# VH-VL binders against Lysosomal-trafficking regulator (mv), part 6

Target 1, 99 residues: Lysosomal-trafficking regulator (mv), of Drosophila melanogaster (Fruit fly) (q9w060r2686to2784)
Amino acid sequence: SLNSQILYNFAAKFLPVDGEIEGEIIITDLKLYFLATYRCRYFNVNCDIANITEIWLKRYQHQETAFEILLDTNKSLFFSLQNADDWKIMREVFCDKIV

## First folded at step 21 (VH-VL; from f1 with heavy chain S104N)

Design f3
Fold by OpenDDE, fold request of step 23:
Structure f3 (fold): chain C 99 residues (1-99), chain A 119 residues (1-119), chain B 107 residues (1-107)
Amino acid sequence: as target 1 above (99 residues)
Amino acid sequence: QVQLVESGGGVVQPGRSLRLDCKASGFTFDDYWMHWVRQAPGKGLEWVAVISYDGKSPTYADSVQGRFTISRDNSKNTLFLQMNSLRAEDTAVYYCARGYYRGNYFDYWGQGTLVTVSS
Amino acid sequence: EIVLTQSPATLSLSPGERATLSCRASQSVSKYLAWYQQKPGQAPRLLIYYASNLATGIPARFSGSGSGTDFTLTISSLEPEDFAVYYCQQRYRWPLTFGQGTKVEIK
């Protein structure tokens, strides 16, 4: 079975090339989801955690609150977290993948 | 308009199984995470389970973990709750609810279906 | 899990009066709190989300405030149709949890 259970949820912004989208990151034992808020109701991003090769801590708007996920397909996902507690949890959860 | 219609409730003995269905209409079903919430007679609300829009990520309350299975068929706009090893404390009205704009508030609810577990 | 405690258990008021309902969380939920109204024999209805945002179609006499652990639902002037049970709900951490409810009844 490829079903996974939710472990964490973080208030976040997805940062595509053209701007930013407010939403929520949901982390399960197998997958990462980004769910957009009501302003971007139909947008979604997801990936398998197993396909994450590296995570780079990044700056966004002059603050150390963002991170970039690199996938085995050479695609990347760029996010910014809104809460300090969530940032701490994120780094603990993905400590083995953080460069 | 948005509509959720539960079915499958009834009276069962402890240890038995029951499956609930929730038929959705009036919105793009596979855009939303869907939930089950229950309410024992004369009591408050208890969150039971959630499933992601793609049907790949179910999550359960500890009280039903290992006994209940939430699933969905997006081609049929239907949410399911398979309930096994039922207990008396599972007696409740079971509501299906839509996550608010992919969030986990509940903006639309069905009218509920009653499940009674008694010997 | 995060426990939500509502007070009072029952609030007896007359139409036209102001109603103030409290919801306290065992730990911070930031502003990820909602309020629901439930009338007898009906499903709950979303009133407030994100602590203070009014849901679509909800009258302006309803308002929510608070952050962290203490939240308040206010009905500025009770209408006859407002007598019901009200629940708070958090979505800051899993599992999702509800308060035990406050019943607003006619005095």
Scores: ipSAE 0.399, ipTM 0.883, lowest interface PAE 1.6, mean pLDDT 92
Fold by ESMFold2, fold request of step 23:
Structure f3 (fold): chain C 99 residues (1-99), chain A 119 residues (1-119), chain B 107 residues (1-107)
Amino acid sequence: as target 1 above (99 residues)
Amino acid sequence: QVQLVESGGGVVQPGRSLRLDCKASGFTFDDYWMHWVRQAPGKGLEWVAVISYDGKSPTYADSVQGRFTISRDNSKNTLFLQMNSLRAEDTAVYYCARGYYRGNYFDYWGQGTLVTVSS
Amino acid sequence: EIVLTQSPATLSLSPGERATLSCRASQSVSKYLAWYQQKPGQAPRLLIYYASNLATGIPARFSGSGSGTDFTLTISSLEPEDFAVYYCQQRYRWPLTFGQGTKVEIK
């Protein structure tokens, strides 16, 4: 049986090419989800953690609070965390994926 | 108008099974993480389980792990709880609940359905 | 798991009085705390989310405050419909947990 377990929630912004969408990242033992509302509609992005090849720490608005997730398909997802404690947790949990 | 309607509760002996249904209407069901929360008679609230909007990521309270299965059918706007190997301590009103904006606050609740497990 | 302890267990007040309900977490939950109201025979109703944000359709007499481990729900002037049980709930870490409840009853 598939056993998913939610481990963490992070307040975050999803950063498309031009703009930002405020929401939350949810980390399970298998997947990363981003959940938000956009124009009164639910906005969802997700990926399998096993498909993450690299995480690049980045700056957003001159703060080192962002990261870019590179997937094995060469697609990337760009996020900024809103909470310093969550930033520390993300770095510790994903340290082997951070470049 | 958001509505959540539970059904399937009843009286059963320990070790038996029940399935609870929760029919949703008035919102885009496939956008929301859905939960079960229970309340034993005269007691407080206990979170039981959650399932992601896509049905791929269920998570359970330790008290029900391995015995209960949460699932959903997005084509029918329905949430399910399969309850196996029921125990007396599972006696409770079971609510389905919708996660509120930015996660798993429970912004809408059903009326609840009573499950009684007794010898 | 994160334990939420509510105090007092029972708060006996008259209509028009101010109610102050406390919720203490066993470890920091940042601002990821919600408050619910429940009347006998009814489902809970969301009052406050993210520690201080008023949920849709909730009267302005309700307010929430706090961060970390200590949180407060305030009802500025009790109305007859406010006599109920109140629960806090955290969503900072799994499993999601509730406090044991504070009953606000008419004196």
Scores: ipSAE 0.316, ipTM 0.807, lowest interface PAE 3.4, mean pLDDT 87
Fold by OpenDDE, fold request of step 23:
Structure f3 (fold): chain C 99 residues (1-99), chain A 119 residues (1-119), chain B 107 residues (1-107)
Amino acid sequence: as target 1 above (99 residues)
Amino acid sequence: QVQLVESGGGVVQPGRSLRLDCKASGFTFDDYWMHWVRQAPGKGLEWVAVISYDGKSPTYADSVQGRFTISRDNSKNTLFLQMNSLRAEDTAVYYCARGYYRGNYFDYWGQGTLVTVSS
Amino acid sequence: EIVLTQSPATLSLSPGERATLSCRASQSVSKYLAWYQQKPGQAPRLLIYYASNLATGIPARFSGSGSGTDFTLTISSLEPEDFAVYYCQQRYRWPLTFGQGTKVEIK
């Protein structure tokens, strides 16, 4: 599919309730992938962009570098970005979903 | 051990199509993003395309966008590159490569298959 | 796209000598830079990832350094099997790009 082109990749932590997972977020037109740097229970975290209903900017460890993705399934994905530039880009990319 | 074996290369005329296959073994194929990288004779390496582990997110270099299609069959541990509207400048050895950390380094490569586009 | 420029184009050295290869990015790639070795008639082989991490099975005589826009691959003491073409590659931004390569040849 031509509309699945990768647009961005961000160094990130996935923040499930039970800890931190180091990895990378890859954003295409259709999907958001989190690629863990090691095999774990959250190895294949991803979601369709279309299923994202809201994005909430969050603080993590006293830094405004995190965001929570709310999905139409009432599930959420919590991430923290490692780079300030990526954070800026993320906010621009998802500005229409940020509440 | 990790092994990638490309096939399908050959000589074709401009405008024709060709499909390359890459058979993977020795690792959990559907955990990894897979890439095609090509190398024109006597030239450097050029990234061509990547596809996500789930096969749902292909991405292409501008030079092949709209002409090439990367896909995969995880049930067969096989990566594909459908090449349409081939041009002389597509002449190259085509390598399939595994993304390191499921990402965008290339930690394992096949031996490559030569595609020659010539009238 | 991020352009990677390698230098020198050709490096002529003798076995046992130290090799220093440079890779410069047109913009910062942070540490998302890899180095590959390619011998004639063979596929490339990953040497270094994340600028300075030695890939599995790679001899310790290979090392990488740098961040941002300037990176260096060092071969502390060239072995006969090290004479090859070396490429840098960035994965910081899409599309993925390679340097044009540096050929390390026997003097």
Scores: ipSAE 0.789, ipTM 0.937, lowest interface PAE 0.7, mean pLDDT 94
Fold by ESMFold2, fold request of step 23:
Structure f3 (fold): chain C 99 residues (1-99), chain A 119 residues (1-119), chain B 107 residues (1-107)
Amino acid sequence: as target 1 above (99 residues)
Amino acid sequence: QVQLVESGGGVVQPGRSLRLDCKASGFTFDDYWMHWVRQAPGKGLEWVAVISYDGKSPTYADSVQGRFTISRDNSKNTLFLQMNSLRAEDTAVYYCARGYYRGNYFDYWGQGTLVTVSS
Amino acid sequence: EIVLTQSPATLSLSPGERATLSCRASQSVSKYLAWYQQKPGQAPRLLIYYASNLATGIPARFSGSGSGTDFTLTISSLEPEDFAVYYCQQRYRWPLTFGQGTKVEIK
């Protein structure tokens, strides 16, 4: 079908340059969505997975729980996950994109 | 004053099709992931399907995969469930539900519409 | 898929008593668990989300606890309007699943 299947939910923080936004990442076979818990200027963030070129594992608050997604537009999205099981799954799901 | 109103239920023969509608009001419809949840008479709740706020990412329970199609028209604040190849086991009250946190808990429910599949 | 098993199936109590309802998951769901109340002829109502947070407008006599696989809904002192069926629901992994329900009825 043209529509995608939802595969994973991860509790996450979206980390724009100007803040830290509570929410969750939802992964489908075609798209990544970030849904903020509260309405803000980053309420609906998403990208097509096909447009992700690289993923860089990063530290946030002295913990390796974060990653940065590089898009084919040279734009990036920076996230931190809340638990170790989701972190493991994220690395497995995107292993071919992690640098 | 969030309101969800289901319609389209009725009695239908096995193998036939029905379409359910859910009209939403009192909130910004295209901010929310929307769900269908069903309940067979005298039984528990079963999640059926979800559609993302942009209408691009549906997902289904295994029991309805390939037979049911969830969709939405954000310009009309309406959620749909196209049910094909209906079986007796699809007999249930079908609820339209709004996802809390825009996708994952059901904070508002419609009153439900009964679908009876009977030969 | 993640199976949620609720116990007991039926809980017969009097008004004023404490009700304790259990939900056990077949694998860890972290804290991604919700509780719903359903009265006959009505749609379910969200009570608790993220294992322990009260939903808007839910009385303080309701509380949720637990993480991982074992979760509890507690009603500290039953009111007449609390006699209903209660369902747990997980959102840790797709498909979303519900427990089979616990009926809380007047003794």
Scores: ipSAE 0.198, ipTM 0.772, lowest interface PAE 4.4, mean pLDDT 87
Fold by ESMFold2, fold request of step 23:
Structure f3 (fold): chain C 99 residues (1-99), chain A 119 residues (1-119), chain B 107 residues (1-107)
Amino acid sequence: as target 1 above (99 residues)
Amino acid sequence: QVQLVESGGGVVQPGRSLRLDCKASGFTFDDYWMHWVRQAPGKGLEWVAVISYDGKSPTYADSVQGRFTISRDNSKNTLFLQMNSLRAEDTAVYYCARGYYRGNYFDYWGQGTLVTVSS
Amino acid sequence: EIVLTQSPATLSLSPGERATLSCRASQSVSKYLAWYQQKPGQAPRLLIYYASNLATGIPARFSGSGSGTDFTLTISSLEPEDFAVYYCQQRYRWPLTFGQGTKVEIK
């Protein structure tokens, strides 16, 4: 089929400069989406996986549970995952993009 | 005023196909993930399928995977469910549902359309 | 998939009584749990989202609590319109799943 399929979902926080937004990351074979738990200003957080140029592993609250996605538009997205199994899967899925 | 109106239900024989439509109004349709949820007569709720707000990412319950196709036309504010190879077990009221804050809580529901699969 | 088990299957109470409905998940769903009310011949209505937040227009007599695997819907004083079937639903992992329902009926 031409359309992508949902492959994974991770409980996550979206970490814009001025906030911490609870929600989930949904990964398809073509796209990454973030869906917030509550209505907030960040309604349209998504990207095409093909447009991700680099992923930087980061610490958040003294834990290595976060990552920053750099897009080909020079926009970046910063997330923290809620559990270790999801963290391991994220690293495996995106291993060729991790710096 | 948010409205979701399902149509296309009816009586069909096993093995045949049916398409359901859900016409949306009163909100920005392409901001929301849209769902189908069904309820067999006298039974509980079963989630059937979802499609992302951009129409690119469908997902299905195991019970319908490979037989049903969810899609949307954002220019017409319409959600679709193509149901192929229908079985008696697919007999249900089919609800169109909107995700709360674009997500997967269902804050608005249509009134449903009945699909009966019987010979 | 995550199985949600509601108890009791049926709760027979009088108006004015407190109703306590349980939803147990087969694995943790954090706080990603919703409650819906459904009256005969009607579509479900969202009552509670994110375990404890009242949806818009829902009376304050409804409350939700819990996290992880154990969740509770409480109706502090039953009104005639509250006799219905109640479903829990998780959005923590795909596929999305509902509990089998608890019917709250008049004694």
Scores: ipSAE 0.283, ipTM 0.781, lowest interface PAE 3.2, mean pLDDT 88

Design f3
Fold by OpenDDE, look of step 21:
Structure f3 (fold): chain C 99 residues (1-99), chain A 119 residues (1-119), chain B 107 residues (1-107)
Amino acid sequence: as target 1 above (99 residues)
Amino acid sequence: QVQLVESGGGVVQPGRSLRLDCKASGFTFDDYWMHWVRQAPGKGLEWVAVISYDGKSPTYADSVQGRFTISRDNSKNTLFLQMNSLRAEDTAVYYCARGYYRGNYFDYWGQGTLVTVSS
Amino acid sequence: EIVLTQSPATLSLSPGERATLSCRASQSVSKYLAWYQQKPGQAPRLLIYYASNLATGIPARFSGSGSGTDFTLTISSLEPEDFAVYYCQQRYRWPLTFGQGTKVEIK
């Protein structure tokens, strides 16, 4: 089994249909993790980067600080980043998947 | 009550291998990222490795990359550190620590296990 | 890696006095900075996380402040049990790194 090396971590909000969850995104070579800052139904969310088909840059609260990850399963994950530096890094890391 | 108990430390010669275990209890082990942190005698703290809750994403400090392997068995609530090609500079008390899910701080530590590498 | 430099190396004070410990980062770590206390023969204990959040069970005499590159741990009134070594730690970028520590000793 392949292991993944952690590259980045971002303060982030997970934006499911029914709310807003504060947490952290951790990006590794192979996976993206979201860790909520409190126990909830979205406490631990993750996906394989290889299963990401597209990333759409989105607005959240009238700011271009969010992005939607489209997976090959036709599911999507919607996140917002709060730090400008993290946003820049995210765009660089996923530049080949951003449409 | 959260508890972490390290074991496996001892005295080994350079180039040899050693495996450390950390038994966790008092919390849902597979919800947390787990770390190893070491401390050479009379020195400060050095982060060694981390592994994700699912065991799929290990990450290492440069000083141990390629020699150490961090892993976990969630069914046994146990964290492992396989240490190969040990060097004198690896001599330290090795702590397992729970990663606080609010940002990989270390909110709980074991009491540590001493690893001594000497010829 | 991000280097954390703590000062002073040693802080000699008496019980009841105010202790001020500094941690400086080689680059901004935002507020992703923690403080730990370590007593001889014991494992470290988390005191502060995210620069200023008091960890569970930690007395209110401990407080953290700062952002970016400069951080401070304050002990408002030293208790006998507070004489120990204190480490700062950043988790803004990998690898995780610690400061070299500040020893708070009794005068």
Scores: ipSAE 0.687, ipTM 0.922, lowest interface PAE 0.9, mean pLDDT 94

